# VHH binders against UV-B-induced protein At3g17800, chloroplastic, part 11

Target 1, 346 residues: UV-B-induced protein At3g17800, chloroplastic, of Arabidopsis thaliana (Mouse-ear cress) (q9lvj0)
Amino acid sequence: ASSASNDASSGSSPKPIAPLQLQSPAGQFLSQILVSHPHLVPAAVEQQLEQLQTDRDSQGQNKDSASVPGTDIVLYRRIAELKENERRRTLEEILYALVVQKFMEANVSLVPSVSPSSDPSGRVDTWPTKVEKLERLHSPEMYEMIHNHLALILGSRMGDLNSVAQISKLRVGQVYAASVMYGYFLKRVDQRFQLEKTMKILPGGSDESKTSVEQAEGTATYQAAVSSHPEVGAFAGGVSAKGFGSEIKPSRLRSYVMSFDAETLQRYATIRSREAVGIIEKHTEALFGKPEIVITPEGTVDSSKDEQIKISFGGMKRLVLEAVTFGSFLWDVESHVDARYHFVLN

## First folded at step 22 (VHH)

Design af1 (from ae3 with E105D)
Fold by ESMFold2 at other seeds, look of step 22:
Formats: sequence, structure tokens, C-alpha cells
Structure af1 (fold): chain B 346 residues (1-346), chain A 119 residues (1-119)
Amino acid sequence: as target 1 above (346 residues)
Amino acid sequence: EVQLVESGGGLVKPGGSLRLSCAASGFTFSDYAARWFRQAPGKEREFVSGITSGGSTTYADSVKGRFTISRDNAKNSLYLQMNSLRAEDTAVYYCATYRLTYLRDYEHWGQGTLVTVSS
């Protein structure tokens, strides 16, 4: 039939699967596979890691060839440096592709690059506010800490998600990046927490079966103590709806984190690889643009003159949950790849 | 291996001219703002001139109209053309770069090149 064809292409570029465009040959290849044959991504990644390993091993063997007569030692060093940089870029893009794959497997589309829109409200948040898929990706203990993180960011507007604010794009990007780092940290500590919980070696143990009894006993003891302290007596009566989340059940992950000494906490709060740092920076710059700075007449740098955007609090919540999830996936992807192709030093 | 290497310093008579260069390596220079600072003997380091990644320039009042900052991103190089030099311009001149990301800022400094303006 002559008139059954319908063209979905409008002459604009296809929607990208992620805001960051990959530049290396491996990254471009993986980007295509992510779209066309996503079930093949793990096999394609394994092949790319094999090539990186072979290339790194052959360069190690060739370091002794720098002693061969006629070999330019300076040129050899510069070529080796260039190849190392290319391997690092390739690895970074492999890691990013794996993070994108995890979002695709979760049926969560990454937010596109933030740009001005023609929406009548002027809002930039074009993405849906449904976040239940993102919330299911984390352990209950990790989610409790994510919820507290959201409450700190959204404040009094936590329950008013349709409100719109005008805020610095720079500050939104900084919140996003900090939330990625927080998700990375949370996954790292949660992974240790869950292991120690299954081995029954947690400080204070798991006593969820006794929580209601112990809370009742704690409340009774507190009520007795409050009766002897007039300044706190006005707040002694506890009448809370059971749907009021953070006060119903204490977070044992927070207690576990607080049990770390300062050295351990600082180590766990550090992004382990330069490749992971680079991914976070490139991903956030793809989302929000590179931060703009000016140089003052006094010679200082000033970032306060940047683009303002309008975003709903629901849109902000969605961004922060994506950022935490991105960080969590980045920890998993980094760890998985490091086991196959060692690159993490910390 | 991040490096900033200044060159082009030397001895020049008052009223003369000199051109400083700063060669950058180990990072993507075009993403960075770049600045020149100087430190005279016994004095604190002071701002001379700056240029953003987009090419916007800024000058300290003491050098405005006499000094010109420029960059060549293809050569990873920063320049300072210094004209109408005065004895007060005698200092060690430092190249510095700065980049802000959403995670952190990055700042790199060179070792400096000596400029002496004397009769």
C-alpha cells in the first residue's frame, strides 16, 4: 500500500540515552550497543577490558625495549604517556557506559541536559516526578539516609513538590555533584553494613524484632526523666502518625557510619579513582554546562554571575534521587571493573 | 604530570619591553582561566592580569594600558606582553591556572620567571 508509511524522524538528532556524549572509539561503540543491542553490553565491555589489559601488558613488556640501540628514550616515554592517557579515557567511558546500562536495566531514563524550555511556567524540569523505581534500587537502611539527605536539601518545602523556585544553575549542579558523591559513599558503607549484618557482627546488633518493645521502654523511661526536667516537659508527649517516616524507626546505617573512626570515615568518603572523579565532573557538566567564572579587578575568581533556572521541588527531588543512584551505581561499576582490570589505587 | 613553565624573563632597562610565556602540560588548558601574578622582593604576591577560558581579560590598575595578556589554546600557552616597564615592575612573575567544576576547583602554579627592570 501506498500511504501506510509514517516517518518518526523529524530532522533533529535522535534523543541521546545520556547527557554525556562519549568520544573514544570504545565509548562510541558502546553507545551504539546500548541503544541497538543492550543485552550485548556486558560482553562488549568484557572484550574492551580484555583489549585494555593486553595493551597495558604489552606496554609493560616494551619498557625494556627502551634499552635497545636506536630507540629514542624520550620519544618512547612520550608515546607511552599518550597511550596511558588513551587507556584512561577509554576506561572512563567504559565505566560511564556501564552506569548508563544500570539505569536502563532499572527502566529509569537519565535526565537530559538542562536547557531553557518553552513551558508556560518557564520550568526546566521536563522529566516526570515519579521516583518509586529509584527508591526501590536501594536497601531500606540506605533509603532512610537518602530521605534525610533530601529533607536537608528541600527543607520546609519537602511536602510541597509542585512549588517552583528560581535558583542558580551552578548551585543545582553543585547539589547534584555532591549527591553523586553521597550516593557513592552510601553504597560503599551500605555494602559493608549488609555484609556485617548477615555475619551478625554489627555493633549493637540487629534487633528489629524488639524495636517496638524497646521503643516503648525507651519512651517510658524518657517520660519519667522528662517529668524531672521542666524545660523539656512541653515536648515529652509523643503523638505522631505512623506514616511520619523518620521518627518511626531509627536508622541503623547512620549509627553504623558513626561507629567509624575518623580515618576510616575519610577514606570511605573519598572517590577511589581518578576515572570516577572524571565521570562525575563530565556528567554534571553535560547536564548543567561548564561553570562560568569571572576574574575580578582584584584578581580573585567569582562564580556568582551564572544562569538562573526555574525548577519545581519535585523536579529537584528527582534530580537528587538520580544523582544518589548514579553515585551508588558508580561505586558498583568501579568495583566490578577493578576486579577484572585493576586501576583503583585507594 | 601537571606543569606550568614560565619563560621570557630577564634584565631590561626602564621603558623597555618584555614578553613572558607560560607553557601548560598535563591538563586541558583550554578549560582553565589563567592569571599572571608577581612577587617583588620583600612584598606579598599580587595580581597582574587574567584571562578567562572564553578570552575575557582583566588587568590590575598598576599595569593597565602597559601589559597585554593573551592565550593560544592550540599551543597550550599563556602570554604576557609587558611594555613601558618601570623599576616597580621588578618581580618574579608566576603563571597560574584555575578551573571550577561542580565537584571542586583546580589551581596550578608555575615556578616563576624573574623580571628585573634596572638601569
Scores: ipSAE 0.785, ipTM 0.904, lowest interface PAE 0.6, mean pLDDT 80
Fold by ESMFold2, look of step 22:
Structure af1 (fold): chain B 346 residues (1-346), chain A 119 residues (1-119)
Amino acid sequence: as target 1 above (346 residues)
Amino acid sequence: EVQLVESGGGLVKPGGSLRLSCAASGFTFSDYAARWFRQAPGKEREFVSGITSGGSTTYADSVKGRFTISRDNAKNSLYLQMNSLRAEDTAVYYCATYRLTYLRDYEHWGQGTLVTVSS
């Protein structure tokens, strides 16, 4: 469709449907089904989840056998570790395939891997800047928060999307990853907000006294949670963006978030599963390459000599909107799969 | 559970050689940079050598030409070949790993293995 990305090196060959290439046999099968027979993906996923459950249950019986006297405990433990790692990789790839399917259903092409080589202009953003499809995928309240997030990232250049910046590739990748986490968090909160709104149990009030108390209490608990879990609220070494606490425009969802106590904020500030964290890390590395590090003669690690790239503010907006949408879909996919194959730690 | 287990430490005479090993488990070792550190009694821990996931090596000046770092990703193992050992090389040697992702960094440490260089 009209949102397909472009670069000079890919004009004649079919582009992959996603930047991350799946490595497990199940993942490679799902990748083929996504392209050739997308209507079969739900059935294929169901069968693979049933197989994962069966494999996990049977491994519990082998572990009991390894605990008895006279068995090769070292061999059984090594086999169990390999099987567990294989199941985890398979599950990650099932989740990723389902996220990709959601993008395909929305008729949105994922941005391809950012190429180190570029045309004479030097810009890496060959993807289209039109974002209407991405914007319509979210509730109005969630969109307000996304818009504020974009304003924080783009700053005064929110109105000048054709301008080009030269910025660390590491920083762009960090902004992308943090925006994925933010989308995951927003969807999680938005779902609770929408439920409570339809049941008429939201605070809802905008009177000066009630709003002031909620805002002050919420910002204190938010700051305590962010201090404990900086991965949600801060970008290390990248483009400065703030999750909460510096909003320019009030919104109902922001007020709702500020009403949470510290325990609730801390719970919502964390990604629920190791698999979801792994997907974010692998997806961003597929997009931007592994972050480059150097070990100095003093023994410290140094990432400051990373690649610089040129990107328009419109290109950056497109990346951030994709990232937030990816995180939102990841929350939904994680929840759906957990209902079928329990893997989330509470 | 993430584990780094050093081995190969012991008593060796000056001028001798010793090979340290570090076995990694509970994570994908090939994605990590790996480093050796050492701490002599009464001194601060100091860097010895490092190797990136791509294989690039770095050495502290005090060990260049005498020590060689290597890795075997198939065996999830890090090695330090120590030649021409001196009394000042006496220390507890630590294995450490490091990985940077776009979300966070990861750092893991072993418990150490004692190397004593003495007559």
Scores: ipSAE 0.777, ipTM 0.900, lowest interface PAE 0.6, mean pLDDT 80

Design af3 (from ae3 with T52V)
Fold by ESMFold2, fold request of step 23:
Structure af3 (fold): chain B 346 residues (1-346), chain A 119 residues (1-119)
Amino acid sequence: as target 1 above (346 residues)
Amino acid sequence: EVQLVESGGGLVKPGGSLRLSCAASGFTFSDYAARWFRQAPGKEREFVSGIVSGGSTTYADSVKGRFTISRDNAKNSLYLQMNSLRAEDTAVYYCATYRLTYLREYEHWGQGTLVTVSS
């Protein structure tokens, strides 16, 4: 019944519970609670969000700057910008702490920063091969779409997970980030699907779910491929059965997604808050390092000569499953936080 | 709101010096690579110099040894020290910033500052 430790070292040096270290006062406080009393993190977050709301209400009352046309208004704007940046960082770190807490509740360790290579083959993926806990965290319908996503990324190697490839670290990080976006999208859609499924089961034997799918089938596929966020749209479009022939199966959730009109699909494919985008960027940079760029003598930016890493397809599968789960948790966490402290939407 | 504001342009005689500044706001400047470009009347915009977040610099051949790019992350500022100026350096100079993340790329441009080198 008790979960097995996923990543415990007998060397008693403090080990990080997540690749991104939190730096804000609230983030450092939550990091301590995450280690010592993870079950208290939601209550601690409530207190931090209440304080943020109180601070915002106080600043809102003094938002009227009056007639101060000189240096005072410039200084006021700079101070207000610094305070807004501090609140944004705090909110980002609250979101991250909540996501980490959900991984801890599931007894799933986040993959550590990709730097050490202790494996004799030089490959970077020494993290556990067991992914059953990650797979069980999702509804059956959502997992079916996750499985198709894995099949598109891994291709024919889905059944040969011990194979090792040398691949751009930039490309792996981009796949991870896109998979986070995909998990966010899937969770958002799955929640609506599960609610509608439950409601339609209660009203007897009507086939209203099938009717809804048939009404919107013709336009949803194009809209998924044309998402205003290309990385999410590409993955959403790649869920279609036209991507790969073998092991790609139609699913009820995919059919449900295809029933959405263009505006709804675009909205669902977009990350709601800039804070959620920010922690995805910070988390992936903590995992893979900042993307390497070079300014050429012609003045262009070149990222094509990125570091190469060795990773097994099983290691890649574990990364992608973590990324999708991270995105799924991020949707839930963001929704919870937004109910208590309204984000500035972008 | 994202802003890049160039300053320090003006009229200078050949052989003279100017220092251009670019003040950044609305984003974390220290995470960005930064570049100077210039555009002379009737010509296409051309690269002058760049500096990545880690401090490595790149210069166009036409300005090597005469121009020095630098940054002050504490002040969110980019600089271009221009020495031994020539008539051919006359142009509008633009500040630009760039960041690549695993999700997207970010690029910002200033409005430019005029440098005129004339006897």
Scores: ipSAE 0.781, ipTM 0.902, lowest interface PAE 0.6, mean pLDDT 79
Fold by ESMFold2 at other seeds, look of step 22:
Structure af3 (fold): chain B 346 residues (1-346), chain A 119 residues (1-119)
Amino acid sequence: as target 1 above (346 residues)
Amino acid sequence: EVQLVESGGGLVKPGGSLRLSCAASGFTFSDYAARWFRQAPGKEREFVSGIVSGGSTTYADSVKGRFTISRDNAKNSLYLQMNSLRAEDTAVYYCATYRLTYLREYEHWGQGTLVTVSS
């Protein structure tokens, strides 16, 4: 009946499945399968990875052909560069689609692009603040670390989630990106921890024997190694980890992290691939828009006059939990794809 | 590979003109702000002109009205039209690009092109 068509038109455009819209042929294909036939996504991804491998192998053969006398070496080099860039974009979009799939499997909708609200309060946080699904997605040990991260960001207002802040959109986006990196790190460490726990080979003894002293020292070292973004501390509004160290719950994962030397911590805190970094940057720009900058008459870059947004602390908590979960999924997806199409350098 | 390559420098008489070019490769030039700097012998590098992704331009006082910055994103190129040249404009001119993301800052520099203004 034509009445159903009219209702669809009145119902407006369907909500995007994720804030970043994929533009490559593979990305568009996977986006449609994610919505229509999600059970086919693994097979579709394998098909796209096989195509990428074939394209990469044929680039090696074209390099040999460029050695033939009478060929335009500049043209062949330029064509090879364009194809390599296209493969990189395609791989990024495959990885992003897989992260989105993990959110869909968890029945968690990604927050839509942040824009000025028509809401009478002026708040941008239109998303639900109920976070139980996000909290269940992580091991208990990992969630204890996530809770401490939230305490650093939200500070004393962690107990009053209805309060609203006027915050730089740039700063919110930077906190989000830092939280993605933190989730990536936590998942990487938690996987090692859970494996060693299952095999009964964990270092150290009981948390109760070490909680008060080594926690404080390890927290300082840990934060220096895994958080290089000052906006996390700036958002907390003057609450310091040292001042509230007694409120941070001890955990076996925290103790396990503190057992690492500085080199290992730095390795684990680093995003392994360019593609994963690109995904974080593109996803956050889709959420918050590109950071605005101005060039001063002195030639310096000024980003201090960015847009202000109004957001509740409950909305901020939801964003941070999503960001940590996104990073955790990104680690899994990156590792999964690397096993099938090698792209990670270390 | 990320690369910025300046060209168009040379010897010019006072009052003359030059057009500098900077070719970008290995990154998405249209996402970046771009700037020209210059360094005269024995002096600190100084800002000449800049242009943000959206096209808004900025000029150092010493070059306003004489120099014009422009960009062509389709060609991944930055330009500096230099008119009414003076001996004080003699320097190595550098192309630089800058991008801020929510995760980090990116900055790239060219190798420089020499501009000499003398009789």
Scores: ipSAE 0.778, ipTM 0.902, lowest interface PAE 0.6, mean pLDDT 81
Fold by ESMFold2, fold request of step 23:
Structure af3 (fold): chain B 346 residues (1-346), chain A 119 residues (1-119)
Amino acid sequence: as target 1 above (346 residues)
Amino acid sequence: EVQLVESGGGLVKPGGSLRLSCAASGFTFSDYAARWFRQAPGKEREFVSGIVSGGSTTYADSVKGRFTISRDNAKNSLYLQMNSLRAEDTAVYYCATYRLTYLREYEHWGQGTLVTVSS
C-alpha cells in the first residue's frame, strides 16, 4: 500500500523540493519559507538560532535549580534530556533547510525519493542526466578529485548514459552516503588548500613562481607526500567498485592531502557533528527507504537479501555528483551555523 | 546519552514465569531491531530471541514455544515473557539493539538482569 500511495503522490501532486520532510515547528516553518519566500530564509534561520541559544541558556539556569536539595532530580533530568533532544532535532532541520537552500540557489533540483516505475525497462531513475550545474559548483582541483571518484564508482568508461545496470538498492544507498562523506572531506581539505595556495606557502606552489632550484624541491615534496599517506587513497577507494584508486594519477590536491599525518587525516575524514551525521542518515533513508535486515535463527543480523534495482549510468552519475555536492554544502552550512550557535564539539 | 536498562529479573521456581523489560533512551528505538541474549556462568553469550523494526520475530530453538518477545515503540520498550522456566534458563539476560543505516551500523547493549531458576 505504501508503493501505490507513493506512485499516486509522485504522479498527481507537485513534487516536494527535497526528499526529507521536516517535522519540527522550525523545520516546517523553514520549509514553507523555502517555497514561498526563499530570500527570507537567512533571516528566518538567524531568528531560529537565537531562539535555540535562548532555550539552551535557560536550561542552564534550570539545571542549577535541580541541584538544590528537595528538587526531584530524576524528573528534572528527564525533562532536560527531552529538551536537549528537541533542540538537536531542530538544529538538524535548520542545517538541512540551509543545504536545500544552497541547491535551490544553484538551480539544482534534488533527486526525489525512489518510487516504483512504469518504465518498461524497470529502471528507477527518472531524473535528468544533465549534470553541468553540479560540475561547475566546485574548484577545479576539487572537481578533479570528484572526477576520479566517479571513475572509481562507474568503471573505466564515462558517457554511456543510457546503459542500465542492476544493483542492490542497499549498495546504491551506501555509495550515496559514502559520497556525501567524501564531499564533506574534500570541501574541508580544499578550503585549506585554496587558502595556502593563495598565500603561496604550499609545497610546489611557491616553486612555480621561483627558480629551478625551488622546482626540484617541490618535486621531492610531492613524492614524499604520496609515499607517506597511502590511506587517503584507500579512503577514496572505500566507495569504489574496485582498486581503481591505484590507477588514478596524482593531482596537486591529492598530493596535498597525502602530505597530512595520520591524525590529521582521521580528523578530517570524520563528520564533526552528530547533527550532520543524522542529516546524512535521514536524507539517504528518505531517498532509498530504510535498509531491511533479518535476524537469523543463530541470532545474527543479515542484510544480504536486499531489493535489486535497475539504474542507468547517467542516473548513477547524477546521484554521486549530488551526494558529493550535498557533503560539500553540509560542510559550509555546518561551519556557518557553528559560528552563530556553537554545537560542534570535535 | 544512549541507554538500555533491563529489569524484571529475579528468583523463580522451575515451571514458573517471569517477564523481563528493557527501557531504551537516547535514540529512536522504533528504528532498531532488538534482541535478547543470555549468559550463564562459564558459558558464551547465546541468542534467545529477536524482533525487527517491522515486528517479525525469531527464537532460539531452546526457548521456542516457552518465550515470547514483544516491543512497545510508544514506550521505547522491549519485553520477554518467559514461561515454563527451567534450571538451565538461569543466566544474566541482556537487551541489545541494532540498526543499519546507509552510513554505518549501530549496536547497543544493556547491563543485564539476573534470572535464577531454583527450587
Scores: ipSAE 0.782, ipTM 0.902, lowest interface PAE 0.5, mean pLDDT 80
Fold by ESMFold2 at other seeds, fold request of step 23:
Structure af3 (fold): chain B 346 residues (1-346), chain A 119 residues (1-119)
Amino acid sequence: as target 1 above (346 residues)
Amino acid sequence: EVQLVESGGGLVKPGGSLRLSCAASGFTFSDYAARWFRQAPGKEREFVSGIVSGGSTTYADSVKGRFTISRDNAKNSLYLQMNSLRAEDTAVYYCATYRLTYLREYEHWGQGTLVTVSS
């Protein structure tokens, strides 16, 4: 165990380990282990996944029995639906606990729920702004794409991290969620890229890489699928395209991504499981609250009058880097769990 | 399976009352805003009434004072109490739900229930 953590900050800042509170019996059990014996979390998760598998196998046997005449099929189907819903929530919370454990292993505290400010400046971002740990968690090629993502969001304010903005809480949450999706996408593609890169150094690997840039239109499709979410554009607030473009560095991973056809890029930009989508939604709602909407007299929905918050650009950078890392971890955790308890269908 | 099922439609005399129900299943109804719309033959679909998850209600001017929207989250149900019905209220009435998350928008529609107001 390392003793290099921020002792003063850690020792004087009691807080929940994550903004989303786990509610299922398995989730509450894992929450306790995360605090008391974090090294045991993988074994505890294996136990919970085995129980889920046993429960699912038993439901299949009960379904066969329920087909016998004279059985209340409506009651059995309702009970089966309730059990399936419970298993789904349990699985979501197992996945979330594993993501939290990865943050703990990296010695990175998750940002707490955004709340009314008690800070004299009125800012909501009283969390640490040091990001070196977060930046080191990713391959160099992935980091270059993360840097470009930050440049898109922060614009000309990349170098003015102490500056404070009044901004829509909804917009911040949307940028966070889009950044989680981006991290998920990047990790998925980076793993494929790193594997192909490793295979090119095998004894028989004399062929040139397929990672060359092949389509100019692939760039537009890529940004539409990943970077052009309305949330990113809304936060950027009209940042100059000329200034923005001059700060973006080419990278081998960017070129690799641009080599994908549109169908492949769309597939990779899509979250594979409903459970992963649910985790992103629950986590962001735990951080920022549920988005506020109003129904207008015309019958349309309106979200434009949401809460405004004060946040520094350094605080925003920290949020975005956490979000990308969360997505990256979520991809790994989803894949790990799916190998042991199959749940990914697409 | 996401499902919205309207019920309670039928034939009613002018000045009468009718109560529509919409039963929701396959999603967490309490997280959603809900709206009633209607579409008369040959006309565009129009807003009738809405209720957000927090309970605040909105009504189209044409139905204010005559229609009352309500929800029962324990029963996953949305209701529309229609009083002082008029011939122009004749339409297929649709239940719709809406939720905004930080990732996406969710919108669900029922199949509709016919309300006929005639002598």
Scores: ipSAE 0.788, ipTM 0.907, lowest interface PAE 0.6, mean pLDDT 80

Design af3 (from ae3 with T52V)
Fold by ESMFold2 at other seeds, fold request of step 23:
Structure af3 (fold): chain B 346 residues (1-346), chain A 119 residues (1-119)
Amino acid sequence: as target 1 above (346 residues)
Amino acid sequence: EVQLVESGGGLVKPGGSLRLSCAASGFTFSDYAARWFRQAPGKEREFVSGIVSGGSTTYADSVKGRFTISRDNAKNSLYLQMNSLRAEDTAVYYCATYRLTYLREYEHWGQGTLVTVSS
């Protein structure tokens, strides 16, 4: 439920509700509905998904019945591939619109695109540092993991939110993208954890029944998964005990994650659909611009001299919490749409 | 399906010219930086030239002034114009593309096209 509509009394362009602007016909339509009649978005999405299904079924039928040799069959195949690509783009924009809707329902405004600073201090963070709404959108167990993630990113500056830092824009964008993936992973495992907790089948015992053998087994499984597929370690969110001694306390969700075998951890750390990956990439590029690279005379790619920006630690915390929440919503939205229009590949 | 297909290789006499092409499919070529590499028999693969998505070009010292890289985003194609060819330019030439996003790196390689410079 959105009650705000911006008045354009100054004659300027309307303020966007999200950094990524949707360009497909379905995306533009949903963008209008998101602002004017947000309660109708679910019905509008269902209509667009039915159209996508009809288009996919029609193309599949024509493809099966067409067997004409020569240039005509080559042209047909190219046209079919272009239509498939447009359907994929449309689906991405439907998914993005649904994620934006979830932020609007939570009464959380998305951070706008990062622009050259007009502020005398040079700071780019124009957004509020209040994060209480974002913090309350997650289960207590999930939030414990999110808090640890923030501590890892911000370090000793968790309590010094008014300080500003000069930091690579590329690094901020990479932290944001990694945090989106982390939120996606956390939501996936938390949903399983909460279901098992509700059904009273959770594998963890009481504090007195917890043993070092169970942690050793979980650690060995985690290290095997990280060794085979390094992406698992980055997305498991600090379940490693190597770097943070006594300042990291075990949590029930952390212990639950460590109980998974290596194949399960890898599967859960992987984004299920190419559409979800595309959304993360397009959203982060809308926020931070495309990463700047140069090709050196030696032929290597160099991104180390990208733009530097000034951002407060409070502004950074707000970005990371939004990113984790975006990933959490993306998991829910992807699952919701897949149930209605199958697109997730196993 | 992502593919890079090089063409235009062949036998050329010293001092001659040759134009290599690389056709890209299965991805948005205009978002990628593109590079040419070459590998002479028994040697390591070496950089020849590169062009970023914005059009800025880079050349290895050994080819500067003789080779020209270009791209046509409408045709999803990368080109290498090779002039004043020498025997030491004999190699398999590879097309490669690269994109950095905030989430990951994308790198694709072609199968190569043989260029032989001899009399």
Scores: ipSAE 0.787, ipTM 0.905, lowest interface PAE 0.6, mean pLDDT 81
Fold by ESMFold2, look of step 22:
Structure af3 (fold): chain B 346 residues (1-346), chain A 119 residues (1-119)
Amino acid sequence: as target 1 above (346 residues)
Amino acid sequence: EVQLVESGGGLVKPGGSLRLSCAASGFTFSDYAARWFRQAPGKEREFVSGIVSGGSTTYADSVKGRFTISRDNAKNSLYLQMNSLRAEDTAVYYCATYRLTYLREYEHWGQGTLVTVSS
């Protein structure tokens, strides 16, 4: 009757579910559950957080025992440092597993590690480009900001996504990481914006149209600096727009952000935990490899030696949308875990 | 807490040897490139030697053949073996580490250890 391969839908593949391999016992356990019984991940995470809390509480008891005669204070301090580092690694991996779960719930596969392609075209971006799912994961106001971010990165080529470019792998990884940070920031601000909008207490007196030329503050400078990489800028500059105004349009969320003073913008632009920073760094290194550096005879560091990759603008768009979504999920996951196992300082 | 602690400095006669150590803590040392710098009184800080995380080494011309940099990632330690010391090698020696990620650069410095080469 059926010769079609209908065996089990996607998502149960033996392929890695994420580019970063988890090393801690908790991380390896959660990786297995993510594949085999994803509906049990919340309960498994709660169990792992309880174990982590018990370990942290017993560490306080061991500090008291350090005053016991015969205890090697140097050895005790080294063991305590090791345990603290292990708890931090475990927590990072719990957070990462939860972000991966959110992608799985959205039916969006994370892109695999970037490697030389067997594709005849030589492109690294042979992954599915399911942009629509990624786009719908964000509030309309947040998406307006994401669209502006994409426009800065892709330039006028947002309308021709089949074009292919040769670009530094280091640059792509930097754009990805900056896009993760941007998504984290956007989710943080959007949550405040949505709450204030619901309560009808949004700041009055917006001057969105007046300041479109003078946007040089807050996250706009992050976006402009990263998006204006020389290699990306060269591609955008080589393509003339057919019509008026490929200018980035003002958005309601942008106007809200511009109402913040500089101190507030700086605070909101900060990743709150070292664990979240570590996740971003480890995830991007799993995707793109560690950046390569050399030390010159003058003693300076040189990162100009890097691999070139071939990627379509559609592939680049997919990477950036995934990165922003990853950052957005990371904000939610960090907040969720902090409520159960306090680790975010101040 | 990130810490780089240099040790092994002291007074030595010309032609002598010293071995400097730098103990790293509070970060994953094996992910970092590491460098030695020195600063003589009244002079600007200058590069001495460096070693990347993969083990490749670089030396300033003034110390090549006399100094040897090495690292022990299991002990989170950086070393500088200094042989055939000269009066011109008198300086405070600093340990520094560097890492580039896709998000940022990390740079850490020790407080230095004094090496005095004098007859």
Scores: ipSAE 0.786, ipTM 0.908, lowest interface PAE 0.6, mean pLDDT 80

